# Designs tried in a protein design chat: miniprotein binders against q53ft3. Part 18

Target 1, 195 residues: q53ft3
Amino acid sequence: MFGCLVAGRLVQTAAQQVAEDKFVFDLPDYESINHVVVFMLGTIPFPEGMGGSVYFSYPDSNGMPVWQLLGFVTNGKPSAIFKISGLKSGEGSQHPFGAMNIVRTPSVAQIGISVELLDSMAQQTPVGNAAVSSVDSFTQFTQKMLDNFYNFASSFAVSQAQMTPSPSEMFIPANVVLKWYENFQRRLAQNPLFW

## First folded at step 3 (miniprotein)

Design sQ12
Fold by ESMFold2-Fast, scan of step 3:
Structure sQ12 (fold): chain B 195 residues (1-195), chain A 80 residues (1-80)
Amino acid sequence: as target 1 above (195 residues)
Amino acid sequence: SEMKEVRIKVDPDEDPEEIAEEAFEFLEKGYRVRIEIRGVSREEALEILREIALEFREHGYRFYVRVKGDTFIITVKPKE
């Protein structure tokens, strides 16, 4: 039903369903993530009167998830961009220089989507500054997509003379990336809010 | 009433920013601009395409990209 995109990473389209109305995406190495995009797949809408509440979760020192409401996706606004860098900063700085010697183990954060009644969603307040407006986010998303497009393409596109057979390697045709970009640009030109 | 179009063939040794500047001159005069990249590796074409597209985006132009065989095409419309 949903997709999750992080700049510079492979898009996730297979959420883990943890309840009839709840879906989760894992975000490994979340301390390196600044923005996340959540969007609806295909043309299948939410049931009438319902929408999706988007949450961000990180593990506390005991491994228990701490959930924060980021915002919403609805049939009228099927995609949203969230800034999560501020939400995971400024946690636990009790000793003046002790934190400089803390060995950090990579932790997995999560994006959670809860299918809820629109009336219930309207009564909830997302964490401030997490949601980015579609209009304001247009330039940032386009820039990040161009960066992802180039980085992705350059990591796979090699000259024929430089290609070496290897069964463990996967190669993606550069024109497939360009076709994706072409389709996205065309859709953006027709409706900047489709994303 | 019918929009005029100009076609620019990319010289891969030319700075992509200079190619975009050439296109801007035509766009300011109301022309639709079609830029074609061919005769280079796909990796090189993608790099040139990205830089040209970024220039158009930064200047607020609407554009779209198409691939025809070994030719990469970016089409830009003048501002209304």
Scores: ipSAE 0.000, ipTM 0.072, lowest interface PAE 20.2, mean pLDDT 65

Design sQ13
Fold by ESMFold2-Fast, scan of step 3:
Structure sQ13 (fold): chain B 195 residues (1-195), chain A 80 residues (1-80)
Amino acid sequence: as target 1 above (195 residues)
Amino acid sequence: SEMKEVRIKVDPDEDPEEIAEEAFEFLEKGYRVRIEIRGVSREEALEILREIALEFREHGYTFRVWVTGDTFIITVKPKE
């Protein structure tokens, strides 16, 4: 299954399944978000020949969703980091008071994951601004996010005896988180752009 | 009272939906359920695990997935 992480927020691991092959994470207060990390939990892989296309959606000035392809996650590259700050249009009416309107524009964006054939994914091009542009800023941000995620996830490690059943909750074993963290650290040290 | 656990070892030829249904019966009786997949390829084990996990999700259960050595495990607790 999938996870979604934003710096300074709770990690989300319970995507809303909206179709057999489509999953969505809500991003409230998206105007404050600069980067989003999308990852696979590593225990359940994509079926052979398939991967996940990652999309970002935000409401335009009319409240209509605008979907943009950010990139991909696959069994071979099960995590990706996206810069979304440059993708927010900021466009509204040409009237000077359009942005100061007291009528609230919905502030919730979404990350969508569509499970697709690898051949279909190869024919699509992600938006240009989604890529992290420099090795230094990418490494600093990625390390910070990785540390934040691991520390947060580890702080909520629960023994089986302490688990409370809830339809809306999903628990990840601490061992899986630790293995993901160690593998990510090793790969990042070998090649900062492996993501 | 203490929550007791039942262990289900996966028969690779068994339908994942049937495995989930067996687990539901124990969950309804207040047991914790541990399902173990072993003795098959990693790819096969992960596909079986995915199908079982989907059944739990569709029935409103939360679950935990982990791997230890060559054993793939999914655990689930009864609803409150």
Scores: ipSAE 0.000, ipTM 0.075, lowest interface PAE 23.4, mean pLDDT 66

Design sQ21
Fold by ESMFold2-Fast, scan of step 3:
Structure sQ21 (fold): chain B 195 residues (1-195), chain A 80 residues (1-80)
Amino acid sequence: as target 1 above (195 residues)
Amino acid sequence: SEMKEVRIKVDPDEDPEEIAEEAFEFLEKGYRVRIEIRGVSLEEAREILWEIAREFLEHGYKFTVTVRGDTFIITVKPKE
């Protein structure tokens, strides 16, 4: 149902099914991987109201898997690219000359796909910097409009000490505008068709 | 609904960026684009497939991939 693509490697189109709703791709030598593309094969769509949550797993210092949510694929967005460099814990501890003449334990990371309800997926937050933003005209326009509104609203911000009494006026805390901006940015990154 | 489709056959020596640019021209005109990568070693095919996929995703297009023997087929629909 799914495929996985990494630069310089053979495309994988045969995920290991580990549960009725869970699929896994193995990524050997994952320290050399910067980006992963996950896509749906054109043969089997998700059932109505369902989608796939995409996870990345790597072994920690104790050899136990650490799972992180990267993003989503759906019938409406059947392919996605994720940046996994920076999610790996080994970059700071692995020095090139420190590994010379030392036996390396094989390291295998995994991409996991969990078939879930779209409503459940909408309430989840992927790790930061994993999603690669598309640079289409609609996304650019939406980002510019979002930035313009935030700047405009923030230009009217005043401290409580600077407020004048006005019983009929309504005031919105600046942090509420910032939280709205952050939530909208997050939702747009997860689903470019979010309106 | 029915839509017009363009088929692009990929030669191993062709620049992936040029293939993507050709596809973008047709997608902007409302065509569905089918890119077929065949007749190459698996090693060469993976490089071409990666570059084409990256270009489409970076430009906000969505695609599916169908694999048939040694042929990879990328199908991209125009934005709506």
Scores: ipSAE 0.012, ipTM 0.486, lowest interface PAE 7.2, mean pLDDT 70

Design sQ22
Fold by ESMFold2-Fast, scan of step 3:
Structure sQ22 (fold): chain B 195 residues (1-195), chain A 80 residues (1-80)
Amino acid sequence: as target 1 above (195 residues)
Amino acid sequence: SEMKEVRIKVDPDEDPEEIAEEAFEFLEKGYRVRIEIRGVSLEEAREILWEIAREFLEHGYRFYVRVKGDTFIITVKPKE
């Protein structure tokens, strides 16, 4: 139902379903991530009157998840871009006592999507300016993001002479990615805030 | 050692709930279930896919969707 995209990384299209109405994507090495794109695959629409609330989570100093509302996706607005660099916050203090393992744990964050009533979503306020906020920076960022994504994805495209993706791997054909990119570019040119 | 897979082809006149029930039986036995929905029309295929996916969503199963031409493929994994 959903996809999650980070510049320079493979697109994730297989969310983990953690509840009847909740889906999660893992973001390894999240400290290297400034922006994420969350989108609907376009094949499975939300039920009438429903949409998706998008959350970001990272582990705190005790390893407990800290969930923050980033924004929303709906049938009418099936993708959104979020700046997370300001949300994954600051340095922790050193704790040398009582730690048997002093090796730094891998930085893994999550994007969560909760399927909710549109009326309920309208009552909620996203944290800060997680959605890219200025028209100028939004347009420039999304253009750079789309160029990076398309160039990265194209670097793995197979020629017509090359046969066989791995049968055990999930994949999206390169021409589908190209069509998505072209459609998104057209909509962005018409309205930079169309998300 | 490898997880076994069952494939189900969807006819447009089949009840989506009955298709989901068939898939549940295989999922309870530990099979991965692959459901293929071929387009009659784009709108009808989307509605069928959504009704099937909603059943999996309501029952707490993990799944993902791929598109191949005019065929939609939903792959559902067993729990645990």
Scores: ipSAE 0.000, ipTM 0.088, lowest interface PAE 20.4, mean pLDDT 64

Design sQ23
Fold by ESMFold2-Fast, scan of step 3:
Structure sQ23 (fold): chain B 195 residues (1-195), chain A 80 residues (1-80)
Amino acid sequence: as target 1 above (195 residues)
Amino acid sequence: SEMKEVRIKVDPDEDPEEIAEEAFEFLEKGYRVRIEIRGVSLEEAREILWEIAREFLEHGYTFRVWVTGDTFIITVKPKE
């Protein structure tokens, strides 16, 4: 039903089903993982009103699993990408997997998917810095902001012949503003989360 | 209204960024996109699948994957 994808690793398509509504993927050598993609595999949708809550677990210094809610997958949004590099030392969130940790694997991390009611999912808050979803909306806002700023600043551009001497005022060459704009656009296109 | 679908046939050696860019143009116009990559398993296509997935998710699109024969299929729907 689900797939799990990590850069440079074999795609996992066979989750371990640990309960009727719970699925787990093992992530060995998790310290080298920055991002994880979770997606719905196959053509069968979730039942009406249901979705999947996505959790990440790593062993703490005592070998006990620490579970954190990363986000959700639904029929409307059947895949998600999560940044986990900043979460490996974080505090655990409330999770449904505690009593179901039958397989003890203290040296590997896990992705857990719990099939839950959408109403229950709506009441939960994923850990910060995990979800990379909806980046396009932020990118569109940022691009519009950049365009607005550049147009506004350029509307005040004057040639040196039009300048009036003003000892206390500072001026920035228009070309410097253009270089900043172009650099920011390039960086945003390469990585929308660079700032 | 009926959502129209565009099928993009892909060779494993094609640039994932170019594939994603083709798909974005159709998604922005309200089309559903179906990407078909023939001659590979999910295991063999790990890098191309990762790169395509990353491109879509970074741009706010989500996808499903399924496999039939020697072809894996990625479907993406436009934003609501």
Scores: ipSAE 0.260, ipTM 0.710, lowest interface PAE 3.5, mean pLDDT 75

Design sQ31
Fold by ESMFold2-Fast, scan of step 3:
Structure sQ31 (fold): chain B 195 residues (1-195), chain A 80 residues (1-80)
Amino acid sequence: as target 1 above (195 residues)
Amino acid sequence: SEMKEVRIKVDPDEDPEEIAEEAFEFLEKGYRVRIEIRGVSKEEAWEILLEIAKEFKEHGYKFTVTVRGDTFIITVKPKE
């Protein structure tokens, strides 16, 4: 139902379903991630009156995930870009010149999607610094994202005979990528500042 | 074998459907077509890109998209 993209990485389309209404993507090496794109594959729409709340978590000092609401995806807005670099703050102050190996924190974060009623979603408040608010920053990220998506999809479509199939990985057909891109472009033109 | 390429530069006031029709003519003759799109804004260029891409998809062509600053490039191969 959902896909997750990080610039420079292979797109994920095989979310782990952890409950009837909950899906999770693992983000290894999350310290290198600034933005995450979450999108619907477009094959199966949400039921009437429902949408997806998008969450981000990383393990705290006790190894327990702390979930933060990033935003939403719906049939009317089936893709969203989130800035997560500002949300990776630890319990203590960060050292200016890099990671201090004082407390070893696991390097795997997660994106969670919870299928919820639209009325319930409207009452929730996303974290303030998750949305991409700068037009220039959003445009630069969008350029990288479009290049990553289309070049990967095109490489798959035109040279897939040279690729070794992986049974644990799902590849996105070019038509699905184009459908996602069309929706994303529509949303971007409608509201470029409030992603 | 070497494939011949044609470059088309798109101005913001051009009709995306007409650009696609011009590209179809070259594709039918066996040329690879490279379309370079730059609008007065990135949003305008993306809207033009989207409409041209829809035409290629509807006609069953394979294409790639490359972004260079505020210029978007569609490269389309003839059908095999």
Scores: ipSAE 0.000, ipTM 0.119, lowest interface PAE 14.6, mean pLDDT 65

Design sQ32
Fold by ESMFold2-Fast, scan of step 3:
Structure sQ32 (fold): chain B 195 residues (1-195), chain A 80 residues (1-80)
Amino acid sequence: as target 1 above (195 residues)
Amino acid sequence: SEMKEVRIKVDPDEDPEEIAEEAFEFLEKGYRVRIEIRGVSKEEAWEILLEIAKEFKEHGYRFYVRVKGDTFIITVKPKE
């Protein structure tokens, strides 16, 4: 359903599904990561009235996960860019991953996506320093992402694939990734701050 | 359909171009080819898959990718 982009790294399009409504991407060597893009592949839209809450988690000094809400993706806003450098401990905040035993190494952070009701998402406040708001900074970051993503996407040719869901299996139609890039570039040309 | 299928398992140190070349032989004989990349890091497996997929795209083959746990699978169809 989702993809995750980091500057200088291969795009991830195969999130680990940890519950019916919860997906996780691993971010190894997270100390070197400044920005992350989370986006929908365009293959399957959210059900009516639903969207995705995007969380970031890193291990604290005791190896315990610290989850922070970064923002949201929806059918109307299927991509978002987040600055994760400089995020601080959010210990004590309620989050939907609290009951899950997600195994992590000390140097690996995670992006979590929780499929939630839009009304529920509207009541939540993301961390203020996560969303990229500067036009110049956003444009530079997006150009690097588009270059990396274009080279990745343009390397694939795709057959239509039957989507038969399984908890640990995901099908990746590469043409969906290319279509996302084309759509993203078109929207970027119209408004560099689109999400 | 009852199309014939061949499964190729990738060893971590094998050349992606040699894997693609082996797959081409089976594709030319009418087999569907399934290539499984396992036993390397997820990031390394993705990079190997990308290089293999480029070869198939450049030669006009149709394919799709599936991820199952730590295994990356690319399935390539013979030309019609």
Scores: ipSAE 0.000, ipTM 0.130, lowest interface PAE 12.3, mean pLDDT 65

Design sQ33
Fold by ESMFold2-Fast, scan of step 3:
Structure sQ33 (fold): chain B 195 residues (1-195), chain A 80 residues (1-80)
Amino acid sequence: as target 1 above (195 residues)
Amino acid sequence: SEMKEVRIKVDPDEDPEEIAEEAFEFLEKGYRVRIEIRGVSKEEAWEILLEIAKEFKEHGYTFRVWVTGDTFIITVKPKE
């Protein structure tokens, strides 16, 4: 289970599963996005030896998807912040007159997460300058959010004895997720520095 | 693939137990079942999803739950 956060937007905690090992979040109006945070919800870890490769996709001038590797999330590093503003079509190649003549329609971009072997991930090269490694207010916000969700959800998690004899999926009561979302949104609205 | 999938779109007026019973018929035939809930408030969608999931749990089925945009989804695999 993954989450995706953009400053000033509703947090997304339910990715679309497009393959057994691949998950996608949609980012509408991506031209207005500078940073994206990808994180694990903390209730379901990766299987041993596995991690998540994080990709970003946007439509190019011909409408074709352009996928770029941003970085990784693992059980040991379950959140990462990425700067995507420099990766959008046309920004890196703009000059003063070219920038003034570039007209773009807002489109939907995607964040993709691929569950991969840690050894395979170690051989990959993310695009330069996408990852933000230093601790800042946005990273702290994300960690507080993860901690809050994990503590809230774990207090309602069913024990192994209360699940089916051979569960292949974790069962978390749906209303627990809804209550966490409502509580987090209320606290954030009351104090934006709550995180 | 060898496994076929059936998609069930939830009618909010329908009893969740009846939806689960419909899914059981397909699961007994070896189909994977995907149930989608949309067009209702998120609160109503979670309530419906929870009741459907409870039926699958009580009958010993393995299932996954996730949300994509405004659509709440539960998928269930037949017993092996």
Scores: ipSAE 0.000, ipTM 0.086, lowest interface PAE 17.1, mean pLDDT 65

Design sR11
Fold by ESMFold2-Fast, scan of step 3:
Structure sR11 (fold): chain B 195 residues (1-195), chain A 96 residues (1-96)
Amino acid sequence: as target 1 above (195 residues)
Amino acid sequence: GKIRILVVTTDPELALEIRRIALEEGVRVTIIYTESPEEAIRIAVEKVKKEGYDGVIVIGVPEEVVREIEEEAKVPVVRVDSPEEAEEAIEELLKK
């Protein structure tokens, strides 16, 4: 019922259920991950009064998982974006001799989702500023889209002086607008974190 | 204060990832698309001198472009080749 998405990777929609109310996604090669998106698939909502607490874990210097609360997802807020790059850098890497003994500490982190009562979730404090506001991100991203379009289009502009006697105007080939749209659509398909 | 970053790219796809991360970090980003490394240097230097930016990110150009822009514009410059490098580039510029 949950999905987990990392920029540049295939989306995961098949969480491993480890308990009646607990689900886990594996994140291999987590050192290369900066952001992770957790979302509900929308087919099955949480039972009334319930929500999901989202946790992140990585192996510490002794190979033991260190669980940190990142935030929450609920029926009213079914997706959340988390910045994890700052969290994994909090603990130094294991001594080389320790890594040699294990043939290298596995580079696999996990996202955990615990289905909990909304009241109990309200009593918990997420670590740091891992959560990213979806509303704020959407508003600012939308505003910046106009700037991105203008910059892309204007980079291919043909001076009005080349086509007409009025140098105060510019002509932009229609093909440039199409190229921008195609690039944007391709990026969204490959990296859905843009929405 | 708020940081302004100029992104000059010959590959617009990666620029979108940088914009998303910058937005989340509260950083203002202006993206300029260019056709070549030579144009990237010219535009980056021109924009920094005329409009003022705290740093520059270049995409789809050789490593040598970084030094040329740094010398002329006198701001930190970072080259990005993959989505995985995007956040590090932004964090590096935020340190300056």
Scores: ipSAE 0.000, ipTM 0.074, lowest interface PAE 20.2, mean pLDDT 67

Design sR12
Fold by ESMFold2-Fast, scan of step 3:
Structure sR12 (fold): chain B 195 residues (1-195), chain A 96 residues (1-96)
Amino acid sequence: as target 1 above (195 residues)
Amino acid sequence: GKIRILVVTTDPELALEIRRIALEEGVKVYIIYRESPEEAIRIAVEKVKKEGYDGVIVIGVPEEVVREIEEEAKVPVVRVDSPEEAEEAIEELLKK
């Protein structure tokens, strides 16, 4: 469904589904995180007219979550890079995660994805400017994340002959990941902002 | 039990669209990507014989070899070349 990448850490591809339209990734030791990438795995696209609003949540001094809107992912723009360093407590955004105001462990943050109508998403304002704004920073971060993601994904590759059918499991062919990686690197070398 | 469909493709994007449509109809598909049409043909027959599938969708394979694959694999085989054909191909395999 979705993936979450942090520079220098193992990629997460198993979001916790907390509602029919809401997914969450845990980010332990979030104070050391500068950037996070959220992306679609490409196995299932959003329904027509829908997209994903991306939120960042951290525990305040009482352990209560503070949700902030970072941006969006859509079928036409299925990945986004966000800067989360420097976000402040008490600058919460309007958010659909009200039912998740549960006291949480200090030092563990979350990325939340809410599947919403594109028209609804267009009316929302992300906090500050969370998007990566420098071409140099974007290129360096993107290359590091590409390497990290490909290495991690490849480490779990198994042949289809070794797989057991499972109703709830989804699989991505290793060659599709490799093809995406090679194509992305080639295009990035030509124009760092091509995507 | 649930019908099992193998998708063998040289176009991974089209295969993912087919999976999306199949899931909406409660059908599970298993996708195998190969760079060349020749390798896709070989692996389609091999996997059906080893793992048992009720049908096969092939993508990026010439039309003229579809019947040959069907005869060797002994299951229905449908060729898809565009997203518009995806839903019809799944329905065709389900009705067979």
Scores: ipSAE 0.000, ipTM 0.086, lowest interface PAE 22.0, mean pLDDT 69

Design sR13
Fold by ESMFold2-Fast, scan of step 3:
Structure sR13 (fold): chain B 195 residues (1-195), chain A 96 residues (1-96)
Amino acid sequence: as target 1 above (195 residues)
Amino acid sequence: GKIRILVVTTDPELALEIRRIALEEGVTVWIIYKESPEEAIRIAVEKVKKEGYDGVIVIGVPEEVVREIEEEAKVPVVRVDSPEEAEEAIEELLKK
C-alpha cells in the first residue's frame, strides 16, 4: 500500500506488516539520510475516515526503538516529505558517551505507518521540524529557488546603456547558473530551511 | 544605511566565487566584472560616483587599476589576488 524513497537508494514498496494496521520500512545506514519520502502506491485507498500516521524510529544507546511522529498521509494527501537529519540526535547524543554507544550498534532505523482514524490523527502533534509538505511546499520551494536564482543572476547584470546596442537582449553565462545551483545544493544539504 | 562595498574584477570566475562567499556569509557587496581593465576602471568610477560606495575591492587586476580608481573615485581601494583575501578586505572595510 505504501512506498518509501530515499535519495540515491532503490525505492521500497514492500513494507513489513507487523500488525493489521501497522507497517514498517527498514532504513539501514540511516545516519547518511537527510530526507525520506512516504507515499501511497495509489492502488488501494484508505477506508473512508482513515489515514496513515507516519513515525520515525531509531535505536537508542540500549538498542531500544525511540519513536517520533513525523506527520500523516491520507487519500487527499497521499505523499509527504520528511526531514529526519535533525531527529537522529536521541538521548545518547545528550550524554558524554552516547555517541560511542550509538556508533557500536547496527545503524538501522525504521519508518512506521499506523492506519488510524482521521479524528485521532487530527489530535496528534508531529515533531516541529520534520514535515516538508508535498506539492504546496514544493511550490513554495520552487518560488524561493526562482527568487534566489533571479537575485543571484541579477547581481551580474550590466546596464544595456553601457553596451553596444541590443536593448531587448540579456545574456547570462552558463557557469553563473551552474555556480548558483552548486551553492544552493550545498546550503540545502547543510540546512534545508536556509531559504 | 549600511556600508556599501564594490568589488571589481576582470576574471568572471573570481566574481562568481566572491558572490558565493558573500551570499553564504550573509554580507552584501556589489560586484562587477569586465574583461577589459579600462572598462572595469570606467564602470567602477561611474558606479562609485553615482551610487555612493564607501570602498572598492579590486581582484585579479594590475596595480595601475588600483591607483586609477582611487584617484578618480576618491574612496579607499584594496587590491587582492584571491577570494580569501577579498573576504578579509571586506571585513576590513566594514570596520570603517
Scores: ipSAE 0.000, ipTM 0.074, lowest interface PAE 20.3, mean pLDDT 65

Design sR21
Fold by ESMFold2-Fast, scan of step 3:
Structure sR21 (fold): chain B 195 residues (1-195), chain A 96 residues (1-96)
Amino acid sequence: as target 1 above (195 residues)
Amino acid sequence: GKIRILVVTTDPRLAREIWEIAREEGVRVTIIYTESPEEAIRIAVEKVKKEGYDGVIVIGVPEEVVREIEEEAKVPVVRVDSPEEAEEAIEELLKK
């Protein structure tokens, strides 16, 4: 029902259902994440009068999960972008173990989605500045995603002289990708919501 | 038989050379780009268990990653650091 996207990572579309009304996505190495996009896949709408409350969880210094309300997704607003960089705890904070060579395991955070009544959601207050509702923030995130895609695609580029015939594989000329990228950037600069 | 190899890489350029060699050998390759060694382990194990692969090639990650994927996914895993190793990696997986 839901999707979760982090720039530079594989999109997740298979949430773990932990209860009838609760879904979770794992975010490994979350300290490197600045923004998370949560969206509905569009195939299954929320029931009438229901929506999704979006939470972010990270382990505290004792390893206990700390859940924070980021915002909401509804049938009328089926996607949302959240800035989580300001919500991370332990920035420059670490338990002192002396001069020990400790191998640190990757920190894993979670995005949780709770299906709730719209009336109940209206009574809740999300943490400040988590929802990226401003056009500038959304434009910056979109630009970074475009840059990431273009750089990834371009990394496979070869000259025509280096290509070997392969009828079973499809190829897209690098120039076509470049033209798409330039056109999208131009239109985004003129109107960030053009699409 | 049809051999399937999963390539998990933090460096997509070297993965292309492996793909070319595998194609010539009649081996099916799926390439996944990751940003960290930790993500490489997670994705490799997940995809092997869910989709099935006969072997895994990892690129741009420490050698410790090989052992962790082998232990959890129970398939042969080979690490490639240079173009010269690409053909040898394919041959190693075909032997198993």
Scores: ipSAE 0.000, ipTM 0.082, lowest interface PAE 19.1, mean pLDDT 68

Design sR22
Fold by ESMFold2-Fast, scan of step 3:
Structure sR22 (fold): chain B 195 residues (1-195), chain A 96 residues (1-96)
Amino acid sequence: as target 1 above (195 residues)
Amino acid sequence: GKIRILVVTTDPRLAREIWEIAREEGVKVYIIYRESPEEAIRIAVEKVKKEGYDGVIVIGVPEEVVREIEEEAKVPVVRVDSPEEAEEAIEELLKK
């Protein structure tokens, strides 16, 4: 029913169902993650009057999970972007020698989705600054990824004078990459959710 | 060190999808296009022996091409016939 997306990683669409109303995605190497996108696949809507509360859990310095409410997804707002950087550590209550702990802690965080009544969700307050406007944040995130890809690809560009005669190799002209980048930016400006 | 995979294809469309998936897996991929399976076998074996690759993916060629490359180049070779097989092929080569 749900999907989870992190930049540079394969999209996850197979959440583990841990209860009738609870679903979990594992996020390995979570310390490298800044943003997580949670979305509904669109095939199965929430029952009338219900929605999904989105939680983030990471292992604290003692190896115990700490759950935080990030925000919500509903039939009317089926996707959301959450900033989780800054939520992964820095708890003031952490043990004084926690950083010197020799015990291995899992590097795996979790996204949890709990199907709840909309009335119950309205009574809850998400962690500050975790939830961002899904449309605006998607546009900003996508633009940043486009810039990153274009700059990376362009770093491999060579002039025809620098090309070794190598008819067995495949080359992509820099102009093709530029045309793709411009076309994508144009489509994104017309409809941020076209992708 | 970093794993190097050679992709030899008679269909460049599938080769692009394999390149994108390999990039996400942190694998360096080199792609060669040839019009015929016979030329694909020749260049694959030649490149593996000369430049050293850890594995080969072949696209748009018969099963006999896979066996010939494996026998001559002595590296794992995987055949891909559809985009859906690309990710599994890369994972299989990474299990070396």
Scores: ipSAE 0.000, ipTM 0.066, lowest interface PAE 20.4, mean pLDDT 67

